# VHH binders against Uracil phosphoribosyltransferase (upp), part 25

Target 1, 214 residues: Uracil phosphoribosyltransferase (upp), of Aeropyrum pernix (q9yen3)
Amino acid sequence: MVAAVRVIGGETPLARYVLKVLRDRTTGFPEFRRYVRIAGSILAVYIAGELGWVEEEVETPLGAKAKELAPAGPVYLVGILGASLPMVEGFASMMPEARIALVAARRVEEPGRLKIEVYYSRLPRMFDGPAVVLDPMLATGKTVAEAVRLARDRGASKVVIGSIIASRQGVEYISSLYGDTPIYTLALDPELDENYFIVPGLGDAGDRALGVEP
Short names: E, the ipSAE of ESMFold2; O, the ipSAE of OpenDDE; V2, 0.75 times the mean of E and O plus 0.25 times the DockQ between their complexes.

## First folded at step 8 (VHH; framework vhh_enristomig)

Design k1 (from g2 with A33R N58D; at its last look DockQ between E and O 0.01; V2 from the best seeds 0.00; counts 0 for: pae E 5.6 > 2, placed apart)
Fold by OpenDDE, look of step 8:
Structure k1 (fold): chain B 214 residues (1-214), chain A 128 residues (1-128)
Amino acid sequence: as target 1 above (214 residues)
Amino acid sequence: EVQLLESGGGEVQPGGSLRLSCAASGFTFSSYRISWYRQAPGKQREWVSTITSGGSTDYAESVKGRFTISRDNAKNTLYLQMSSLRAEDTAVYYCARTYTFEVTYEGKTTEWETYDYWGQGTLVTVKP
């Protein structure tokens, strides 16, 4: 099964403008962080369609009744630390009751392969609803895949991925493991370089968003 | 707006029974973990009972066998049936929307419970 990928940049000029700012090497970390947050908010609008909603009636100040929607249950945001921080906040600003889970992972170099190790997590013991995995950069897909695995193993009713930029390789990797996991991204870039950075990409999202370089 | 509203509190004699209600609005409570807490005068708030979204129930040892947590999905209301009430059950009773999470660091895992919404509470007084 091939994962459904929605490239938002092809649908809204605002997403392309966000990408313009983020991809620009001259953009400083304050503005970068700001637009990562905006990207999170944009993703929330689209990913909301994947989440469960119930109709609720409300009374307006005029005494009239209106029917609108409310979340069917708890929604979980799974942020991959640390570039996802402003992204998660952007998403959460659109869904304030969303519960925030966190995952920190590191690359472990092994002969012949890139291994991802999750060394920190804050996760519900059991998910009582859908999980949205948020990572600005879906590069190899391995880090995101670990987050998806954790959410699935812990009973998430649905898992959706949100990224600012996804690579073709990353999407293919996710599809190979979790073909039923929709991917929402602002852009789909064609390749990774030898250091597994997305090209053209936007560089290191963590360094640029946090204003701290290792 | 998410709201929890407790009711049913009052004065009762030892050995008596009382049923508390927690009316939820702004969300489908059956989709969430909901818990009863109580706080006696001069004491810390303590956990009483929980019902999960799946319908599983749990009780503090001090109330096990005497209290029953249940819910009415149609009414979006949680109940706490209290029987064989004791003086030490005197407290303000709260319902809360709660959830648990695990923190794992370098292979070590710790579980925590927290909440996102509380009611205003209802007073239960057990006295002769």
Scores: ipSAE 0.507, ipTM 0.819, lowest interface PAE 0.6, mean pLDDT 93
Fold by ESMFold2, look of step 8:
Structure k1 (fold): chain B 214 residues (1-214), chain A 128 residues (1-128)
Amino acid sequence: as target 1 above (214 residues)
Amino acid sequence: EVQLLESGGGEVQPGGSLRLSCAASGFTFSSYRISWYRQAPGKQREWVSTITSGGSTDYAESVKGRFTISRDNAKNTLYLQMSSLRAEDTAVYYCARTYTFEVTYEGKTTEWETYDYWGQGTLVTVKP
């Protein structure tokens, strides 16, 4: 099974404009954070097609009826904490009734080894609707894959991944584990460097969005 | 750039022996787990054996007792000594830079291996 990847930068110039701002080394943290939020909103528009909808009639002020769509049930956003905070907010602003779940992990990266400790999570006992896993940077895919596993273990029959930039390696890794999990990203970049940063990428999304560099 | 170059493949009779080599360059070889994988025609790649930077080894059940993995960090070279070869061992053998992924959640730790680079492979054919 191969994961379907949808690269939004190839579908709308607005995504390319957002990427220009985020990739630019001179963008300061207030603008960076704001544009991460905007990226989250763009992802919501595109990921909506993966979510369940039902028809609903509404009456306009003219007294006429129109049939439109409403969510079929709960939608869950799973934020991988750090740089995903503004991204989750941007997504949620487009779907205000979405429920927000959280995963936080510590990472120790070294040549040939990656250790991840999930030290905090707030997850529903059961996902009774689709889950959208949000991480600005799908680099190696390891933390995202763990978030997908946690959602699936708790009953999510549909999981979708949203990122700002994904690497080819990260997409291949997710496909090897969860070939039925769609990936939406603004950009798909070809490589990771020796520190597993996406190249050309945008640097460290956490540092750039949060205004701190530990 | 990361390169892995396999050699030592060839034809051998059942019960015979062969030694594969993998020359590594473009990275700090001594810091990585390195693995052998194989792929028979029409089948998926499968894991054969792994050796850690410290020399600890592990093997697929189908090759235990017959194959020995080793490394020479001074020469940046991985080896696979194969003995008691069977027709089912016929495959293209690849060396791969493998790394360990560990996740701790709710006090439980799980470990997996995956790969990020591999070579072009060397063919091993065991005659019927």
Scores: ipSAE 0.076, ipTM 0.473, lowest interface PAE 5.6, mean pLDDT 87
ESMFold2 (binder alone), look of step 8: mean pLDDT 81; pTM 0.773

Design k2 (from g2 with A33R; at its last look DockQ between E and O 0.01; V2 from the best seeds 0.00; counts 0 for: pae E 5.1 > 2, placed apart)
Fold by ESMFold2, look of step 8:
Structure k2 (fold): chain B 214 residues (1-214), chain A 128 residues (1-128)
Amino acid sequence: as target 1 above (214 residues)
Amino acid sequence: EVQLLESGGGEVQPGGSLRLSCAASGFTFSSYRISWYRQAPGKQREWVSTITSGGSTNYAESVKGRFTISRDNAKNTLYLQMSSLRAEDTAVYYCARTYTFEVTYEGKTTEWETYDYWGQGTLVTVKP
């Protein structure tokens, strides 16, 4: 009924070091982008346990055999453009055969109504394996929830969410819709401000990662 | 902060009438759909009636023809006029603010409603 939330900052000091760099207001966009990528790699290590694996035998250069693990089937990463780009790259670097899907959405809030327009997507016709939805900032959760819906509607056997920072509000929203969808995040922050930025957060992840301030 | 305050509940005989009110504050009342819900002791909450910002009304089958929902946007107040009351109408009645979530994807629009605020409730008891 409640989404399982893993807060990686409580499990490894490396996550706390990455958070220190990303939260620091003085971190410039090349370093910020690099550490978003590193955060994606950390997420891959922790999210791997949610993905399916099979035992495989390999032969070493010594001619000996060892049993190790390989993915049970395709794994999909779903990046929510735009700040997720380096994060997706970091995740994929740990699982090079993962397939990458993309979603871009625009949101407009009106009294009593939230409008979301998905204006670009690159999605497989069918997710024939688990999907990992990646968004650096799980703030209100509205756009992530739509990406989860899209993956489920296209057959994803399991959906997992990865973020750098999640808000309590965003986690509660996802739980209200998808209580069986695990959430992995480096940090869980307590609140959103008047503009729905996560507090203490890290500011605008898109501006900081991409170096373009529209 | 958004506030919804119900009033007007009480005891009535079968066949009697009551008028419930819900005073709203902290938001632009006229822009929202507002609903009445009820919950009998030990039962699941159930929808009773909804009125849109434009004044259109809809009712649960169990109350159709007996209950009338209305709103006074100048007073930020929602009403439920209940008539021909039955023992099965005994419940705590709540007003709730409706919020619409709309997604457009590939030119197709999907919407669904959620309820983000409700009041503390007012008890209506219809004697056996």
Scores: ipSAE 0.101, ipTM 0.497, lowest interface PAE 5.1, mean pLDDT 87
Fold by OpenDDE, look of step 8:
Structure k2 (fold): chain B 214 residues (1-214), chain A 128 residues (1-128)
Amino acid sequence: as target 1 above (214 residues)
Amino acid sequence: EVQLLESGGGEVQPGGSLRLSCAASGFTFSSYRISWYRQAPGKQREWVSTITSGGSTNYAESVKGRFTISRDNAKNTLYLQMSSLRAEDTAVYYCARTYTFEVTYEGKTTEWETYDYWGQGTLVTVKP
């Protein structure tokens, strides 16, 4: 099964403008954070369609009744640290009751392969609803895949991925493991370089978002 | 707006029964983990009972066999049926929307229960 990928930049000029700012090497970290947050908010608008909603009636100040929607249950955001921080905040600003989970992973170099190790996680013991995995950069897909695995193993009713930029390779990797996991991204870039950075991409999202170079 | 409203508290004799209600609004409570807590005068708040979104129930040892947690989905209301009440059951009873989270760091795991919404509570007094 091939994962459904929605490239938002192809649908809204605002997403393309966000990408313009984020991809620009001259953009400083304050503005970078700001637009990562905006990207999170944009993703929330689209990913919301994947989440469960119930109709609820409300009374307006005029005494009239209106029917609108409310979340069917708890929604979990799974942020992959640390570039996802402003992204998660952007998403959460659109869904304030979303529960925030965190995952930190590191690359472990092994002969012949790139291994991802999750060394920190703050997750619900059991998910009582859908999980939205948020990572600005879906590069190889391995880090995101681990987050998806953790969410699935812990009973998430549905898992959706949100990224600012996804690579073709990353999307294919996710599809090979979790074909039923929709991917929402602002852009789909064609390739990774030898260091597994997305090209053209936006560089190191973590460094740029946090303003700290490790 | 998410709200939890407890009711049904009052004075009862030892050995008596009482049924508490927690009316939920602003959300579908059956989709969430909901718990009863109580706080006696001068004591810390303690966990009493929980019902999960899946309908599983759990009880504190002090109330096991005497209290029953249930819910009415149509009414979006949680109940706590209390029987064989004792003086030590005297407390303000709260319902809370709760969830558990687990932190793992370098293979070491710790679990906590937390909440995002509480009610105002209802007083239960057990005395002769």
Scores: ipSAE 0.516, ipTM 0.819, lowest interface PAE 0.6, mean pLDDT 93
ESMFold2 (binder alone), look of step 8: mean pLDDT 82; pTM 0.781

Design k3 (from k1 with F101W; at its last look DockQ between E and O 0.92; V2 from the best seeds 0.00; counts 0 for: pae E 3.5 > 2)
Fold by ESMFold2, look of step 8:
Structure k3 (fold): chain B 214 residues (1-214), chain A 128 residues (1-128)
Amino acid sequence: as target 1 above (214 residues)
Amino acid sequence: EVQLLESGGGEVQPGGSLRLSCAASGFTFSSYRISWYRQAPGKQREWVSTITSGGSTDYAESVKGRFTISRDNAKNTLYLQMSSLRAEDTAVYYCARTYTWEVTYEGKTTEWETYDYWGQGTLVTVKP
């Protein structure tokens, strides 16, 4: 199975404008945080097509009836702590009844290998609806893959990944493990550096969003 | 607006039976887990039973074998069949649209229920 990747920067100039602001080294932390939130809202518009919807009739103030759509059931956002916080809020602003789950991970020293440990999580016992895993930077893909595993182990039959920038290596890693998991990202960048930063990327998204300059 | 309306409460002798109903509206009932809770006078609200969207059920140990939760998705109605009632079952019974969450930190896991919508309750009194 091959993961479907949708690169939103090729579909709307607004995504390219958001990327310009986020990539620019001179963008300060309040503006960076604001645009991470905006990126989350853009992802919600595009990822909505992967979620389940049902028709629902409503009556307008004119007394007329219209058929519109409502979520078919619960929707979960899985935020990977750090830079994802503004992104999760931006996504949730578009779908206010979505439930927010959290995962925190840290790098663990291992000889000759990058190891990630999830040391904190707040998850539903069962995902009785689709899960959207949100991480602004899909770099090596290891933390995202663990979040996907946790959601699937708890019954999520549909998982979608949203990121601002994904690396080619990260996408390939996810595809090797979870080829049925769609990936939505504003940009797809070609490589990682020796410190696992995406290149050209935007630097350290966590530091830049939470009050550290590039 | 999401609404949950309980009914079927009343006074009953020990060993008796009651069936509670919860009429749901304003959401896609069949897609959500729904739970019963109860609150005795002066005590904290406690979980009684849950039914998932797929029909799987779970019960508090204090009511296992005596209470049965069920749902009728065509009628948007949740039920609690209560049998072999005891004085300790006296409480206001609530239905709620609920979620079970787990927090894991450094390998230690704790569990709790949360809810987003909650009924007005129906009183069940089991005579001493």
Scores: ipSAE 0.292, ipTM 0.724, lowest interface PAE 3.4, mean pLDDT 88
Fold by OpenDDE, look of step 10:
Structure k3 (fold): chain B 214 residues (1-214), chain A 128 residues (1-128)
Amino acid sequence: as target 1 above (214 residues)
Amino acid sequence: EVQLLESGGGEVQPGGSLRLSCAASGFTFSSYRISWYRQAPGKQREWVSTITSGGSTDYAESVKGRFTISRDNAKNTLYLQMSSLRAEDTAVYYCARTYTWEVTYEGKTTEWETYDYWGQGTLVTVKP
């Protein structure tokens, strides 16, 4: 099974504008964080379609009845630390009742391969609903894949990935492991460089979002 | 609006039985982990029982074998059947929508229970 990928930038000019700001090397960290948050909000609008909803009737101030939707159950956001922080906040602002889980991972240098190690996690023992894995950068896909694995192993009813930018390689990697995991991204970039950075990408989202330069 | 409303409390003699109810509204309670807690006068609130979204149940050692947690999905209501009641069971009983979280750092894991909604509570008094 091939994972469904939705490239939002192809659907809304706002997403392209967000990408313009984030990709611009002259964008400072305050503006970068702001637009990472906006990206999270945009992703929430689209990813919401993957989540479970139930119809609920409400009484309006006029005493009339209206039928609207409510979450069928708990929704979990799994943020990959640390650039995802504003992204998660943006998403959560659209779904305030969502629970926020966190995963921190580091690259471990090994001969011939890139290893990812999760050294910190704040997760529900069991997911009682869908999990939305949020990482601004879906580069190799290994970090995101690990988060997906953790969510799945802990009983997430559905896992959906949200990124600002994804690489073709990253998407293919996720697809090879979890073909039933939808990926929502603002942009799909064609390649990774020798350092596994997305090209053209937007640089290091962590550094740019947190205002920390190496 | 999410609401939990406990009922069924009252005065009962030692050895007696009582059934508490927790009516949920504003959400489908079967999709969530729901727990009973109680707080005796002058004591801290303590966990009593939990039913998971999957239907698994758990009990505090002090009530195991005497209390039974159950739910009616059609009524969106949680129950706590209490039997062989003791004086030490006297407390305000609360139901809560809860979550169990784990934090793992460098291979070390800690766990705790969180909540987002509580009911107003219902008083259970066990006395001769």
Scores: ipSAE 0.537, ipTM 0.839, lowest interface PAE 0.5, mean pLDDT 92
ESMFold2 (binder alone), look of step 8: mean pLDDT 80; pTM 0.767
OpenDDE, look of step 8: ipSAE 0.519; ipTM 0.831
ESMFold2, look of step 10: ipSAE 0.273; ipTM 0.720
ESMFold2 (binder alone), look of step 10: mean pLDDT 80; pTM 0.761

Design k4 (from k1 with Y99W; at its last look DockQ between E and O 0.01; V2 from the best seeds 0.00; counts 0 for: pae E 6.6 > 2, placed apart)
Fold by ESMFold2, look of step 8:
Structure k4 (fold): chain B 214 residues (1-214), chain A 128 residues (1-128)
Amino acid sequence: as target 1 above (214 residues)
Amino acid sequence: EVQLLESGGGEVQPGGSLRLSCAASGFTFSSYRISWYRQAPGKQREWVSTITSGGSTDYAESVKGRFTISRDNAKNTLYLQMSSLRAEDTAVYYCARTWTFEVTYEGKTTEWETYDYWGQGTLVTVKP
């Protein structure tokens, strides 16, 4: 199977406006952080179609009844700690009852070897609903793939990935492992450079969003 | 730009031999594990053989004793010498750059191979 990729920049000019702000090298960290949050909110609108919903009837102040939708059950956001923090906040602002899980990892990349150590996590014992893995930059896809694995191993029946910018290589990698995992991103960029940065990309999302360099 | 270009495929009679080559460019070839895979019509792609950066080799049971993988790091080239070919060896053969992916979580380590670049493939047809 090939994973479905939905590029939101092709569906709304608002996503392109957000990308303009985030890609611009002159955007300072308070505004960058604000627009990463906005990107998370946009992702929530589009990713909502992948989540389960049930009809519920409500009564308006006029005494009339309307059929609307409510989540079919719990929804989990899985943040890849670092730059995802504002993005998770933005997503959650659109779905306030979403549960938030966290994964923090360090990576050592060498020719022919990638070591990932998950040194902190806050994950439910079981995902009793869909999981949305959020990482602003889907570059090589390696850390995102591990978060997907962790969610599936803990019972998530459906996993969806949300990013601001994805690379072609990252999408292909996820598809090779998890062909049934949809990917939503504001932009799909053509390549990675020799240091695995997405090109044209937006630079280092963590440095630009958090205002500190580790 | 990473490139892998297979060559050497063709049509052979049962019991015949072929030598496949894979020319690599755009990366430090000597640092990577490189594998051969094959895909027969209507079937899933299957692993054939792997050679490590240090020259250690491993083979699928179905090809042991008949196929030999080798590499020339000075020429950035991977080889597969195939002999005693059978009808079931008919497939498109691919070379692939591999990675070792290792995750440590809660003090437990899991390791597996993954693949990030593939060649276009070369067709090997063994006549019935």
Scores: ipSAE 0.028, ipTM 0.442, lowest interface PAE 6.6, mean pLDDT 87
Fold by OpenDDE, look of step 8:
Structure k4 (fold): chain B 214 residues (1-214), chain A 128 residues (1-128)
Amino acid sequence: as target 1 above (214 residues)
Amino acid sequence: EVQLLESGGGEVQPGGSLRLSCAASGFTFSSYRISWYRQAPGKQREWVSTITSGGSTDYAESVKGRFTISRDNAKNTLYLQMSSLRAEDTAVYYCARTWTFEVTYEGKTTEWETYDYWGQGTLVTVKP
């Protein structure tokens, strides 16, 4: 089963503008960080459709009744450290009651194989609702896949992926493992380079967002 | 707006029974982990009981066999049935929306519990 992928940049000019700023090599880290946050907020609007909602009645200041929606249960954001920090904040600003989980992973180079090692995680013992995995760059998909696995293994009722840019390769990889996991991204880029960077991409999202280069 | 409102507190004799209620609003409480806590005068707040979203229950050793946590989904209300009450049970009782999380670093795992909402509490006094 192929995972459903929604490319938001094809639907809203604002997403394309966000991408313009983020892809621009001249964009400094303050503005980059700001627009990563905006991207997170945009993703929240679309991904919200995947989450559970219940109808709630409220009384307005006029004394009238209105029916609106409230979350059916807890929502978890799983941020892949560290470039996702502003992204997670952007998403959380749209859903302030969302619970934030964190995953840190490193690439371990083995002969002929790229291995991902999760060396830090802050996760609920058991998820009592859906999990939104957030990573600005869905490159190979391996890091995101680990986060998805962790969420699924811990009982997430649903897992949804949000990225700023996803590669075709990354999407295919996720689909091969978790075909029922929807992917929301602002852009879908066609390829990875020899260093597993998305092309054209936006470079290293971590370096650009955090203002610290290794 | 998320709210928790405790009620049912009062004065009771040792050996007596009391039923506390926690009315939840602004959310479907059955979808969440909800816990009772209590704080005695001059003491730290302590955990009393928890019911998970799945309906599993847990109790502090000091109240095990005497207290029963339950919920009414239709009323969106949590209960704490207290029996065989003792003087040491005197405290302000709170209900809280809680969750647990695990931190794992380099293979070492630690479990924590946290909360996002508390009620105002209801006073239980056990005295002759």
Scores: ipSAE 0.291, ipTM 0.698, lowest interface PAE 1.0, mean pLDDT 92
ESMFold2 (binder alone), look of step 8: mean pLDDT 81; pTM 0.773

Design k5 (from k1 with V103I; at its last look DockQ between E and O 0.01; V2 from the best seeds 0.00; counts 0 for: pae E 7.3 > 2, placed apart)
Fold by ESMFold2, look of step 8:
Structure k5 (fold): chain B 214 residues (1-214), chain A 128 residues (1-128)
Amino acid sequence: as target 1 above (214 residues)
Amino acid sequence: EVQLLESGGGEVQPGGSLRLSCAASGFTFSSYRISWYRQAPGKQREWVSTITSGGSTDYAESVKGRFTISRDNAKNTLYLQMSSLRAEDTAVYYCARTYTFEITYEGKTTEWETYDYWGQGTLVTVKP
């Protein structure tokens, strides 16, 4: 299997406008954070098609009946802590009943070994509905892949990934492990640099969104 | 830039032998587990063999006793010596860099092998 990748910047100029603001090196952290949130809302519109919906009849104040849609069950957002915080909030603003799960991890690369320590998580005992893994920057894909694994191990049979910018390397890595996991991103950039930043990218999303350097 | 380049593929008669090579660059070759995979037309890619940094080897049951994986860390090269070749061995052969991936969560550590780079492949055809 190959993971389906949907590049939203090719589908709406609004995504390109958001990317313009986020990529611009002169954008300050309050505006950067605001547009990360907006990117999350755009992702919700596009990712909604991957989620489960049921038809529901409602009665209007006029006494008339209309058939609309409601979520088929719980929907979970899984935020990769750091810059994902405003992105998760933006997504959740579109689906207010979504449940929010969180993962924070520390990474160390050594020759022949990659160590990931999940030092904080808030995960449901069981995902009894679809999970959306959100990380603004899908660079190497390694932490996102582990969030996908954690969700699947806890029962999520449907996982979708949302990012603002993905690298080709990160997409290929996810496809090698989870070819049935769709990826939605505003942009797909061609490469990573020597420090694993996406190029052309937007710099360090965490620094730019949170206003602090770790 | 990590690169893997396979060579040594070709046409061979049934029962014959062939030696594949995989030249590695852009990383500390001696620190990594390296694997061979193969893909026959219309079939999914399948694991063939793995060699660890310390030289320990493992093989798929279908090739055990016929194929030998080895490495030359001074030359950054992985080898697959194939003997007693059969029609079912016809495939494109790939080398892949594998490594140990570990997650520690709530004091528990779980390890997996994974891979992150593939070569372009070399074709092995076993003639009738």
Scores: ipSAE 0.013, ipTM 0.392, lowest interface PAE 7.3, mean pLDDT 86
Fold by OpenDDE, look of step 8:
Order: C-alpha cells, then structure tokens, then sequence
Structure k5 (fold): chain B 214 residues (1-214), chain A 128 residues (1-128)
C-alpha cells in the first residue's frame, strides 16, 4: 500500500511563499522560526480533514442557533525535537486543545546502517485519539517512522504525518512501513545528498530554527 | 466551551449513600479519560476514581468496594455512586478531564497523570 501524499505547495500560493522564505539561505533565524510556525498552521488546516469531528449546536449572541463542528476526541501532536518546536506551536495555535507529545532521536552510525535511537519521549501511555507526527524535514523517513511506530504501538486511532519538506526517499520509506499513514507536506523534493540532506531542501532546519550558526 | 459541572453533593449519615453527577458540555466525555478527585478541609486533593474512554474503571484503595464510577453517554454525564460512606469521605468532589503521559529518558520511564479541565466541585459531608 502506497501512502497518500498531499503536496500543499501545489494548492496554495501561500505555502509556496512560506517555502520561498524558508529555502532562502539569507533568511535569518527569527524569520525562519516565524515561517516554520506559519507552515505548522497551514498544515493544521489541511490535516484537520483527517481528524474526527462532531456536529455541535451553539447559541449566538442574537439568541439564534447554529450548527458547527467540534473535535470528536483528543488530538495529539507528536513533535520531533527540536526543529519542530515552532511547527508544533503553529499547529497548536489552530487547535489549542491538542495535546503535545515530544520525541527526541539521534542518529547512531553502524557499519552499513543508519540507525535511529529515541533517547527521550514524552508520550501518552495510551492514545485516545489520532496522532499527528510533525517534523519539518522528512528526509530518510527513519526518524519520523520511529515516531509513527511509537504512536501506533500506543493505540493511536490514526496517524498522520506533517512536514514542511519531504523527500521522495522519505515518502517511499514511510510507505513501505506504514502505507495507511497519510503524509502532508508543503513540498516534495526529489533526492537526498550523501549526508542525507534534502535537495534542494532548506539546509538544517534545526540549526536554522534554533539560531545555531555552525 | 468545555465545561464540567458537578452536582449531587450534600449531607449524609455514616453508612449512607450518595450519587454524584458530572455533566460535561463542549465535548463528548466518552471520548476522554475522566476522573473523580476529592479534597478534604486542610488536606491535599486526592484521586478517587477514573473511567477511560474505553470504559475501564479504576479506584483508590480507600474507596474500592464502596464507590462505583459510571457514565451515561446519552446524557453526556459521569456518575459516582458512593455507598457505605464514612466521615473521612467528607470532601469537595471534583471531576476532571484527565490523561496520562510517560516520560522516557535513556531507557528510564516515569508515568504522570495530568488534566486539562476541572469542575467547580460539589461538597459531600458525612456526619451523624
């Protein structure tokens, strides 16, 4: 089963503008953070369609009744540290009651294999609803896959991935493991370089978001 | 707006029974983990009972066999049936929308329970 991928940049000029700012090497960390947050908000609008909603009636100030929607249950955001911080905040600003979980992972080099080790997690014991895994960069897909696994193993009713940029390889990797996991991304880039950076990508999202100038 | 409203509190004699209600609005309570807490005068708030979204129930040792947590989905209301009440059960009883999370660091795991919404509470007084 091939995972459904929605490339938002193809649907809205705003997403492309966000990408323009983020991809620009001259963009400083304050502006970078701001637009990562905006990207999170944009993703929330689209990913909301994957979440459960129930109709609720409200009374307006005029005394009239209106029917609108409310979340069917708790929604969990799973942020992969640390570049996802502004992204998670952007998403949460659109869904303020979303519960925030966190995952930190590191790359462990083994002969002939790139291994991902989750060394920190703040996760519900059991998910009582859907989980949205958020990582600005879906490169190899291995880190995101671990987050998806953790959410699934802990009973998430549905898992959805949100990224700013996804690579073809990353999408394929996720599809091979979790074909029923929808992926929402602002852009789909064609390749990874020898250091597993997305090309053209936007560089190191963590360094740029945190203001680290190596 | 998410709201929890407790009711049913009052004065009762030792050995008596009382049923508390927690009416939820602004959300479907059956989709969430909901807990009863109580706070006696001069004491810390303590956990009493929990019902999960799946319908599983749990109780503090001090109330096991005497208290029963249940819910009515149609009414979006949670209940706490209290029996064999004791003086030490005197407290303000609260319902809360709760959830548990685990923090794992370098293979070490700790579990915590927290909440996002509380009711205003209802007073239960057990006295002769």
Amino acid sequence: as target 1 above (214 residues)
Amino acid sequence: EVQLLESGGGEVQPGGSLRLSCAASGFTFSSYRISWYRQAPGKQREWVSTITSGGSTDYAESVKGRFTISRDNAKNTLYLQMSSLRAEDTAVYYCARTYTFEITYEGKTTEWETYDYWGQGTLVTVKP
Scores: ipSAE 0.495, ipTM 0.816, lowest interface PAE 0.6, mean pLDDT 93
ESMFold2 (binder alone), look of step 8: mean pLDDT 81; pTM 0.773

